# Designs tried in a protein design chat: miniprotein binders against q53ft3. Part 68

Target 1, 195 residues: q53ft3
Amino acid sequence: MFGCLVAGRLVQTAAQQVAEDKFVFDLPDYESINHVVVFMLGTIPFPEGMGGSVYFSYPDSNGMPVWQLLGFVTNGKPSAIFKISGLKSGEGSQHPFGAMNIVRTPSVAQIGISVELLDSMAQQTPVGNAAVSSVDSFTQFTQKMLDNFYNFASSFAVSQAQMTPSPSEMFIPANVVLKWYENFQRRLAQNPLFW

## First folded at step 8 (miniprotein)

Design v43
Fold by ESMFold2-Fast, scan of step 8:
Structure v43 (fold): chain B 195 residues (1-195), chain A 83 residues (1-83)
Amino acid sequence: as target 1 above (195 residues)
Amino acid sequence: SVEELAERIRILLEMVQRWYELAKRLLEQGDVEEALRALQFAYRLAKRALEKAQELGLTELIEEAQELIQQIEELMEKIRESQ
């Protein structure tokens, strides 16, 4: 249902479902991560009146998770970018993941997504510094993310003769990906905040 | 309190209904695979709501959860039979 992108790393599209309404992505070597993008894959939308609350956790010195609310994703805003570099020394916030002991290693953080009613989400306050950094930093990250996405998608390109029919898979022509990439790059150059 | 826990169960059941309605809409559009995924979310949430309602002995919520589970199971069976 969800994807997670970190500049310079392979995109993750297979979240661990840790509860009926809760999903987690692992972020190894999290101390080198400044920004993370969380997005909906588009394979299934949220039901009317529902969305996802996005959390970040890192292990404290005892290996216990410290959860913080970063923001939200919805059908109307299916992707969000978060700055996590400043949060690694912050204190934990109230979170719906409860007493889940998803502790692995000192260098592995997690992104958590809790599927909730929009009314419940409206009552929550994200941590103050989860918003993206300056325009230059955001533009650089976006460019690296676009490069990562294009390279990742292109690595799966096959000719029509090599395609095997699969009812569970969606395919996008490589030229469409290239056109999107070029158009987005042009728009970024004209106005870094166009979206 | 029991009242606060009951309210959380009602929220779960509302989420079940919303996933179920999405599944029906997806079926009408011919998106069978996506409809089944929506029904699976509905089913798992409904089972959790039922478990919590049973733990608290809340008969009305138990009945509501069971009714939703039956509707979900019936729709999943219809989909299987038509494939």
Scores: ipSAE 0.574, ipTM 0.862, lowest interface PAE 1.6, mean pLDDT 77

Design v44
Fold by ESMFold2-Fast, scan of step 8:
Structure v44 (fold): chain B 195 residues (1-195), chain A 83 residues (1-83)
Amino acid sequence: as target 1 above (195 residues)
Amino acid sequence: SVEELAERIRILLEMVQRWYRLAKELLEQGDVEEALRALQFAYRLAKRALEKAQELGLTELIEEAQELIQQIEELMEKIRESQ
């Protein structure tokens, strides 16, 4: 249902389902990560009035996860970029993953997605510096980048119409994402305004 | 408190109803595979809600969860029969 992207790394499209309504992505070597993109794959939308609360977890000195709310993804906003570089020593907030007591490797963080009612999500406050906002140019750039990726992936899926994936899953080859990322970086370096 | 746990169960049941409605909409659109996925989400949440309601002895929530599970199973069976 969800995808997770870190600049310079292969996209993850196979979240681990840890509960009926909860999914996680592992982020190894997280000390080197500044931003994470979370997006919906388009294989199934949320039901009306539901969405996904996005959390970030890093291991504390005892290896116990400290979860923080980053923001949300919904049918109306199916992708979001989060800055995590400022969160590694922040305070933990109340979160739906608390009862799970996941013990983590010291260098591995997680992105968690909890499927929730929108009314419940509206009452929650994300950590202030997680969502990338306020920089109009960068926000528009990121949205165009995600749109470009989504359109590229979608067109590639159409061209492989004879491919037979698992009945409930869509698969995006890792090399396709890498190829897109390399081309995007090259174009950006040659002309920063191409987006 | 028991009331706080009961409210959590009611929220799960509301989520079950929303997944079920989505599944029906997807079936009307001809998206059978996605409808079955939506029903699987509904089923897992309903089973969790039932388990929690049984642990707390909340008869009204137990009955609501059982009714939703039956509706989900009946729709899954109809899909199997027709396809």
Scores: ipSAE 0.358, ipTM 0.787, lowest interface PAE 3.0, mean pLDDT 75

Design v45
Fold by ESMFold2-Fast, scan of step 8:
Structure v45 (fold): chain B 195 residues (1-195), chain A 83 residues (1-83)
Amino acid sequence: as target 1 above (195 residues)
Amino acid sequence: SVEELAERIRILLEMVQRWYELAKERLEQGDVEEALRALQFAYRLAKRALEKAQELGLTELIEEAQELIQQIEELMEKIRESQ
C-alpha cells in the first residue's frame, strides 16, 4: 500500500506488516539520512474517512525505540516529505578525535504507518520540526526529489521477460512507479503543499 | 479502563466496516484485485477486534465482530466462486 524513499537509495515498497493496521520500513544507516518521503502506491486507496499517521522511531541512548509522530498521508495528500535529521539522538555531538573501541547502538531507524480514522488523526499533534514548511523550499526540494526518485527507480526497471526469480529480491511494477509519478506531479502543480 | 479499551475496539470495528464498503464498491466497478485487498484488510482488523473483545468479555462487541467476519468470508467466497 505504501512506499518509502530516501534520495540515492533503492525505493522500498514492501513494508513489514507488524499489526493489521500498522506497517514499518527499516532505515539502515539512518545517521546519513536528512529527509524521508512516504507515499501511497496507488494500488488501493484508503476507505473514505481513513488515512495514515506517519511515525519515526530511532534507538535512544539505551537502545530503546521511541516513536514520534511526523505527520499524515491521506487520499487527498498521498505523499509527504519529512526532515528527520533534527529528531536523532546525539545530533551535533560529533567530536574531532572520534570514538575508539566503542560499541555503537544499531544504526537502524524505522518509519511506521498506522492506518486510522481521520477523526482520530485530527486530535494528534506532529512534532514541530519534522514537516518541511516553506512553499518555495517545498516546490524546489520536491521537484528535485521527484526527479531523483524517478531516475533512480527507472535505472533498476527491467521488462518482465528479463526477470529471473529471486526470493531475496523484490521488484516494483513499472506502471506503479509511473502512476505515482504522474499523480504526484499533477498534485504538486495544483497545490505545492498537498504533500 | 475497560470503557476506554471498549472504545478502541469500536474504532477498529468502524474501520472494518469502511474497508468492507470499499471492497463492495470496487467489486461493483469490476476491480476484483482492489476488492480482495480491501477484504484482506477488513478480515485482519475484524479478527483483531474479535480477539480484543473476547479478552475483555464484551459480548455485544464479540457478536458484532463475528457478524462482520461472516460477511467478509461470504464475500470472499463469492469472489472465489466467480473466478
Scores: ipSAE 0.306, ipTM 0.758, lowest interface PAE 3.3, mean pLDDT 74

Design v46
Fold by ESMFold2-Fast, scan of step 8:
Structure v46 (fold): chain B 195 residues (1-195), chain A 83 residues (1-83)
Amino acid sequence: as target 1 above (195 residues)
Amino acid sequence: SVEELAERIRILLEMVQRWYELAKELLEQGDVEEALRALQYAYRLAKRALEKAQELGLTELIEEAQELIQQIEELMEKIRESQ
């Protein structure tokens, strides 16, 4: 149902379903992450009156997850860009004697998506200014790319659903992402205003 | 403004780097055909960034685009030689 994008990393489209209404993406090496993008795939909309609350979690000093509400995605706003660099506890904690030869536990954070009633979501307040402003040119470009990908994925999923035996199971192959980006780049070359 | 156009070129160069890294990951997985396609996408974006930077006379961005184009071409040549 959902995709997760981090700058400089491969897009994730296979969330782990941990409950009927809860989905998780793992973010390894989260200390290097500044922005996270969460978006709906174009195959399955939320049921009427429902949306997705987006959470960020990192392990505290005791290894326990600390969850923070970043924002929301809905059928009307199917993608969101979040700045998480300011939300990390212990950021900038470097080992003074050369950490490369020190045994350490992997630093893995998570993005969680909880499918909730829109009325319940309206009563909640996201942490700080995690949602990125539209004045940021990177955010605007990324949003435009996501809009294009969402439309492409929706079209692809409809075609796949018509032809495949298990249309509800969606795996987006790397070549589908490549095809989408090829179309985006071609349009950019043909119409500079598309940029 | 020139500043806004320069920022768009920087974003485009960031996307070039993302496609280049994706190509390397695909190569590690043995997906040579997909890696070559990713490199071709990176190449097209880098060429576009170079053209825009040249039109605006932005020397630092011209140099960065040329360096990325060289890296892409070198990796494509290595793949070709290993086939």
Scores: ipSAE 0.000, ipTM 0.133, lowest interface PAE 14.5, mean pLDDT 66

Design v47
Fold by ESMFold2-Fast, scan of step 8:
Structure v47 (fold): chain B 195 residues (1-195), chain A 83 residues (1-83)
Amino acid sequence: as target 1 above (195 residues)
Amino acid sequence: SVEELAERIRILLEMVQRWYELAKELLEQGDVEEALRALQLAYRLAKRALEKAQELGLTELIEEAQELIQQIEELMEKIRESQ
């Protein structure tokens, strides 16, 4: 039902269901991620009066997940861009040399989507500055993301997948990606702030 | 408290009703695959609501959840037979 996109990475369309109304996407190497896009796929809308609350989770110093509300996606705003660069653990580098000589251990963050009643969503407060809110920045980032997503999808055909008996990679149907892109582009042309 | 938990169950049942109505609309539009996905989500939510209502002994909510589960199962079976 949902997709998750990080610029320069393979788009994810197969969320893991972790509860009856909760879905997650894994974000490996999350320290390198500044923005994430969450969007709805195909023609299936939320039921009337329902929407999706979007959360970001990363492991704290004790390895326990820390969940933060980023924002929402709804039938009226079926895509959203979130800035997560200030929210992840181990980010706070104010030094010019950054994280030089740090041994990287594999660490996975998650994007979570909780399907909720709009009434319940109205009572929740997202973390500050997570959603891209300025019109110019929103429009510029959206266009760059669309170009990146479309070019990636166009250049990587499913038919070029490994010809092994048991493929190691999840495949995304090209038709689904193209349909989403066409629908999203059409909506963006009608109202640049729709998402 | 029991009343706070009862309210959460009522919210789950409201969500079930909305997913079920969406599934019927999707079927009318010919979107069988998406309708089944909506019904599966409705089914899981309804079963959860039933489980919680039973744990708390809330008869009205138990009955509502059972009725919704029956409606969902009947629609899923109808779809299966038409394939």
Scores: ipSAE 0.000, ipTM 0.351, lowest interface PAE 12.6, mean pLDDT 67

Design v48
Fold by ESMFold2-Fast, scan of step 8:
Structure v48 (fold): chain B 195 residues (1-195), chain A 83 residues (1-83)
Amino acid sequence: as target 1 above (195 residues)
Amino acid sequence: SVEELAERIRILLEMVQRWYELAKELLEQGDVEEALRALQMAYRLAKRALEKAQELGLTELIEEAQELIQQIEELMEKIRESQ
């Protein structure tokens, strides 16, 4: 349902489902990461009145996860870019990944997505330092990452006649990727802060 | 409190209903694979809501969860039969 993109790395489109409504992406070597894009693949929308809360987790000095709310993705705002390089640990924050035992490796951070009612999401406040402050720079970065994703995904396009049945492999129709890409570019052109 | 836990279960059941409605819309549009994914989401959430309601002995919520599970299973079976 979701994708995660870091500039200069392979796109991730297969999140680990850790609960009925919770998905996680691993970010190895996270200290080299400044920005992360989280996006909907466009294969299935959220139901009306629902969306995704996006969290970031890193291991503290004691190896304990520190989950922080970065922002949201919705049908109306299906992509968002977050700056993670300046984030610090928060204590006592209420988050849906509370007691989850997720496999952790040193120097590996995680992006978590929790599917929630929009009314529940409206009660939550993202961390301030994850917000985009330079619209022009981040718009250019976002466009570059979108171009990289579209080109990467398109490079795997094959005709249906060339496909071999494999239940372990997921396929995304190329027209769905193009449809998402065009919609995102249109929205970005109208308002660079829509994300 | 029990009432706070009951409210969390009601939220889960509302999410089940929304996924189920999306599945019906997707079927109407001919998007069978996507509809099945939406039904799987609804099913897993409904089973979780049922489990929590049973742990707390909340009979009305147990019945509501069971009804939603039945509706989901019936729709999934209809899809299997039509393909």
Scores: ipSAE 0.464, ipTM 0.824, lowest interface PAE 2.2, mean pLDDT 77

Design v49
Fold by ESMFold2-Fast, scan of step 8:
Structure v49 (fold): chain B 195 residues (1-195), chain A 83 residues (1-83)
Amino acid sequence: as target 1 above (195 residues)
Amino acid sequence: SVEELAERIRILLEMVQRWYELAKELLEQGDVEEALRALQFAYRIAKRALEKAQELGLTELIEEAQELIQQIEELMEKIRESQ
């Protein structure tokens, strides 16, 4: 039903269903993550009057999960980007004696999605700095995602002389991908919401 | 309070009804697999609502949950037989 995307990582489309109305994505090495995108796959919509509340969980100093409400996804707004870098416990380097603590905080965080009535969601308050509140921040994230996609796609480019005969496969000229990338980047610079 | 817990159960039952209505709409559109997924969500939520209502001895909510479970099961069986 849902997808989760982090810049530079493989997209996750198989959430773990932990309850009848609750889904979770694991985020390993979460200290390196600044932004997370949560979106609906489009296979099945929410019922009328329902949506999803999006939460972020990290282990506290005792190894217990701490959940924070980031925001919402709905049929009308099926994707959202969240900044999680400011929400993690132990921001910055720990003092020298902290390294001698026996208790290790796991490096795995979670994104949780709770399917709820819109009326119930309207009464909830997300943490103030989780949702991307700046056009500049959104533009920077989108630019990095665009760069990552282009670099990934172009890493598979081969000349016609290097191609093996494969009449059942489709190929896209690298020049078409480059033109799309340049056009998209230009339009983003002029208006981040042009799409 | 009992009233607060009863309100939470009513919210679960409202969600059950909405998933059930979506399932019927999806069936009318020919989206059988998606309809079954919607019914599975409805079923699991309804069972949880029933369990909570039984723990609290809330007879009206127990009856409402049981009625919804029966409707869901009947529609699932109808779909199974039509395949």
Scores: ipSAE 0.528, ipTM 0.833, lowest interface PAE 1.8, mean pLDDT 76

Design v50
Fold by ESMFold2-Fast, scan of step 8:
Structure v50 (fold): chain B 195 residues (1-195), chain A 83 residues (1-83)
Amino acid sequence: as target 1 above (195 residues)
Amino acid sequence: SVEELAERIRILLEMVQRWYELAKELLEQGDVEEALRALQFAYRAAKRALEKAQELGLTELIEEAQELIQQIEELMEKIRESQ
């Protein structure tokens, strides 16, 4: 039902369903994560009057989970970008995952999604600074993501003479990636909502 | 309190009804696979509501959960017969 994307990592589309209404994505090496994107896959919508509350948890010094409400996804807003760097300050909030026995590795954080009635969600307050909701914040995040992707992809560029043949692999010329990146960045600067 | 736990069960049953209604809408649109997924969510939630209601001995909520489970199972069977 849901997907989770972290800059520089493979997209996750197979959440672990830990209860009838609760889904979890593992985030290994979470100290290196600045932003996370949570989105609906589009295969099934929420029923009328329902949505998803998005939570982030990390292990404290005792290995106990510290859950924080980041925000929401709904049929009307099926994706959200969250800044999680700076949320690891040890402050927990009340959350629907507290009664669950979730087995965790000490170095692994989690994104949790709780399917709830919209009326129940309206009574909850997300932690400050988590949601990337302003145009400026979204533009800065997107530019950083594009830079990271381009730099990562370019680090594997090789000359034609250095390529190793592989029937199961595809190759994209580095200049095509550069052209796409420059065009996207130009469009983003003129209209941050063109996506 | 028992009343607070009962209210959580009522909320869960409300969610069951909403998933069930979505399943019927998806069936009308010809989205059979998606309808079955919605029914699976409804089924799991209804079973959880039944379990909690039984633990608390709340007869009315037990009966409501059982009725919803039966409706979900009937629709699932109807889908199998029609496809």
Scores: ipSAE 0.449, ipTM 0.819, lowest interface PAE 2.4, mean pLDDT 76

Design v51
Fold by ESMFold2-Fast, scan of step 8:
Structure v51 (fold): chain B 195 residues (1-195), chain A 83 residues (1-83)
Amino acid sequence: as target 1 above (195 residues)
Amino acid sequence: SVEELAERIRILLEMVQRWYELAKELLEQGDVEEALRALQFAYRRAKRALEKAQELGLTELIEEAQELIQQIEELMEKIRESQ
């Protein structure tokens, strides 16, 4: 019924069914995951008036799952992108010696999908800033991507005096990259959806 | 409370009804395999609702669950015979 995608990993299309209306995908090495995509496979739709609530779970310091509502998927919106990196901090600030008395936690998180009535889903509130569709979260994410790209590109900057002709190699002046970055940042601040 | 448990069973039965209606729509569209999947979803939930209603002795919900199970089984049998 459902699929789960993490960038750089094989797509999962075989959810573990833990109850009639409860489906789970395991996310090993979850600390390296920033975003998760949940989607319907299209083989069978939800019945009229039903949808799926999407949850994220990670092990706390005692190894117990902590479930948080991320959002929803429905026939009208059959895929959703969630940012989970901000939701992994369940460890709090622990004194180093105090942490030595806590058993090691598993490194596997889970995405859970609960098939529910739409009326029941309407009564629930997802945790803040999990959905990438949030304008604030989108702006922050895009700004970080812009900063990362600019820093990466500028790390290869070479002065004109150091350039040697090389067929099949492309060179972009650093000032052009900077000008693009500044223009994009300005436009993003005015309207996050301009691109 | 028993009232809260009864409400959960009613919600489950409503979901059974919706899966059953989807199965009928899929059959009308000629989507036999998808209809069977929808009926299997309806069936499992109807069985669970029946078990929970029986545990709590809720006669009206027991009867409703049994009626839905019968309707689901009849439709599954018709599909099997047609293949």
Scores: ipSAE 0.389, ipTM 0.801, lowest interface PAE 2.7, mean pLDDT 74

Design v52
Fold by ESMFold2-Fast, scan of step 8:
Structure v52 (fold): chain B 195 residues (1-195), chain A 83 residues (1-83)
Amino acid sequence: as target 1 above (195 residues)
Amino acid sequence: SVEELAERIRILLEMVQRWYELAKELLEQGDVEEALRALQFAYRTAKRALEKAQELGLTELIEEAQELIQQIEELMEKIRESQ
């Protein structure tokens, strides 16, 4: 349902589902990460009245996870970029993940996505400066990332098409990626602020 | 409290209904694969709600969860038979 991208790293499109409504991406070597992009793959929209709350978690000095609310993704705004470099020593936000994530590795952070009712999301306050709001530079950055993602996915799809069936069977059809890419480009061209 | 846990289960069941309605809309549009994904989300959420309701002995919520699971299974089977 979701994808996660860090500049200079391979895009992640296979979130770990830790509950019926909760998804996690691992971010190894998180100390080197300044920005993270979270986006919907377009394989399925949210139902009416639902969206996703995006959280960031890092291990504190005692190895305990600290969760912070970064923002939201919705059908109307299916992608968001977040600055996390300033959040590694901040206070934790109220969060729905509790003790669900048991794995503690000193240099691994996580992005968490909680699927929630929009009414519940409207009552929550993200950390003040996590979301990026700059139309021109943001548009250029996201376009380059989309190109990188599409090229990666297309390359993977061609390789998979030429291989014998694999037991993993965890791949995204090329047409789904293309549909998402085209829809995103179209929407971005019509209204850059939808992001 | 039991009342707070019951409210959480009711929210899960509301989310199940929304996923199920989305699945029906996607089927009407011919988006069969997306509809099946929506039904899988509905199914997993309903199963979770059922487990929680059973742990707490909340008969009304157990019944509602079971009815939703049956509806989801029937629609998934209908889709399978049509392909």
Scores: ipSAE 0.237, ipTM 0.705, lowest interface PAE 3.9, mean pLDDT 74

Design v53
Fold by ESMFold2-Fast, scan of step 8:
Structure v53 (fold): chain B 195 residues (1-195), chain A 83 residues (1-83)
Amino acid sequence: as target 1 above (195 residues)
Amino acid sequence: SVEELAERIRILLEMVQRWYELAKELLEQGDVEEALRALQFAYRLAKYALEKAQELGLTELIEEAQELIQQIEELMEKIRESQ
């Protein structure tokens, strides 16, 4: 349902489902990451009145996850860019992943997505440092990331004859990636602050 | 408190209903694969809500969860038969 993109890395489109309404992406070597893009693949929308709360976690000095709310994705705003570089030393926040007391591998962070009612999401406050503050810098960054993602993803377009599906793998049609790219570009052109 | 836990279960059941409604809409549009994915989300949430309602002995929520599970299973079976 979701994708996760870091500049210079392979896009992740296979989130791990850790609960009935909760999904995670692993971010190895997270100390080198400044920004993360979270987006909906567009293959299935949220039901009306629902959306996704986006969280970031990293292991503290004892290996315990420290969760922070970054923001939201919805049908009306299906992609968001988060600056995480300033969040790696802060204290944890309130989060729906509280039942998960899993000790994480050092240097591996996670993006968590919790599917929730929009009314519940409206009552939550993202950490202040997650938002990108400059329109010009953000627009340039976004364009570069979109170009990088599209070029990288399209380079993996192969004929069906060369595809060997694995039980543990999901294959995403190239047109889904293209639809996301075109949708993001259209929204960016209409409102550079829609993210 | 039990009342706070009951309210959380009610929220889960509301989310189940919304996934189910989306599945019906997708099916009407001919998006069978997407409808089945929506039903799978609905089913997993409904089963979880049922489990929690049973643990707390909340009869009305148990009945609501069971009704939703039945509706989901019936729609899944209808889709299976039409293929």
Scores: ipSAE 0.476, ipTM 0.830, lowest interface PAE 2.2, mean pLDDT 76

Design v54
Fold by ESMFold2-Fast, scan of step 8:
Structure v54 (fold): chain B 195 residues (1-195), chain A 83 residues (1-83)
Amino acid sequence: as target 1 above (195 residues)
Amino acid sequence: SVEELAERIRILLEMVQRWYELAKELLEQGDVEEALRALQFAYRLAKRALERAQELGLTELIEEAQELIQQIEELMEKIRESQ
């Protein structure tokens, strides 16, 4: 249902389902990551009145996760760019992942997505300045991410016949990724802040 | 508290209803595979809601969860029959 993209790395489209409404992507070597993109794959929309809350988690000195709310993805805003480089020493946010007290690998962070009612999401406050909103920096970052995504789509081919359907993960054909890139470029040219 | 847990169950049941309605809409559009995935999400949420309602002995929520599970199972059965 979701994809996760980091500049210079392969795009992830197979989130681990850790609960009926919760999905996670692993981010190894997170100290080198400045920005992350989270997006919907477009094969299944959210039901009306629902969306996804996006969280970032890093391990503290005891290996326990510290969760922070970054923002949201919805049918109306299916992609978001987040700056995480300043969040690794911050205080944790209220989060729906509290029951997951598993000790994690010290160098691996996670992106968590919680499927929620829009009314519930409206009551949440993301950590300050996580979303990229500057026109110049946003445009530069977006171009780098699109280049990375296009290179992935061009070099990677996936057949749906090779995939066993699973509600906890979704693989997208390379041509759909390319179509998303082309549509995004067109929209970005018309309005750089449409994210 | 019990009231806070009951509210979480009500939220899960509302989410179930929304996934179920999406599945019906997808079926009308001919998107059978997507409809089945939406029903599977609805089913898992409904089962969780039922489990929690049973643990708390909340009869009204138990009945609502069971009714939604039945509706989901009936729709999934109809889809399987049409394959």
Scores: ipSAE 0.216, ipTM 0.690, lowest interface PAE 4.6, mean pLDDT 74

Design v55
Fold by ESMFold2-Fast, scan of step 8:
Structure v55 (fold): chain B 195 residues (1-195), chain A 83 residues (1-83)
Amino acid sequence: as target 1 above (195 residues)
Amino acid sequence: SVEELAERIRILLEMVQRWYELAKELLEQGDVEEALRALQFAYRLAKRALEYAQELGLTELIEEAQELIQQIEELMEKIRESQ
C-alpha cells in the first residue's frame, strides 16, 4: 500500500505489517538521513473518510522506541516529505504504537504508518514542523497543471467524422490524453520525484 | 474505562464498514484483485474488534463484529465461486 524513499537508497515498497492497521519501514543508519518521503503506491486507495498517520521512531539509550508524529498521507495528498534530521532528541508524541515496545538496534529507526479515520487524524498535531511543504506544494501544482492540460487538450480533440482529408493535419484521440494523464497521476503518487 | 474501550471498538467497526464498502465499489468497477485486498483489510480489523469485544464481554459489539465477519466471508466466497 505504501512506499518509503530516502535519497541515495533503494526505494522500499514492502512495508512490514505489524498490526491490522499498522505498517513499518526500517531506516538503518538513520543518522545519515535528512529527509524521508512516504507515499501511497496507488494499488489500492484508502476508503472514503480514512487516511494514514505517519510516525517516526528511533531507539533511545535502552533500545526502546520513541515515537513522534510527522504528518499524514491521504487520497487527496498521497505523498509527503519529512525532515527527520533534528528529531532524535525530541520527546515522544501520543501514538498508537505504545503496545509495541520492542528493543531495536541503536542505529536503526522506523517509519510507522497507522491507518485511521480522517476525523481522528484532524485532532492530532505533528511535531517539530517535520513536514516539508515544498514537495507537497509542487505535487499539488503539478496535479492542477495536468488537470488544466488534460481539459485544454481534450477541448481540441475531434471525432473521426470531423477529420479533414488533409494529410498534414494531426488529430489526437481524447482517450490517449486520458490514459497519459492517469498514468502520470499514478506515477506521481508512487514517486513524486520521478521528474 | 470500559466505555472508552467500547468507543475504540466502535471506531474499528466503522473502519471495517468503510473497507467493505470500498471492496463492493471496486467489484462493481471490475477490480477483483483490489476488492479482495480491501476485504482482507476489513476481515483482519473485524477479527481484532471481535477479540477486544469478547475480552470485555460487550455482547452488542460482539454481535456487530460477527455480523460484519459473516458479510465479509460471504462476499469472499462469492468471488471465489465466480472464478
Scores: ipSAE 0.509, ipTM 0.849, lowest interface PAE 2.1, mean pLDDT 76

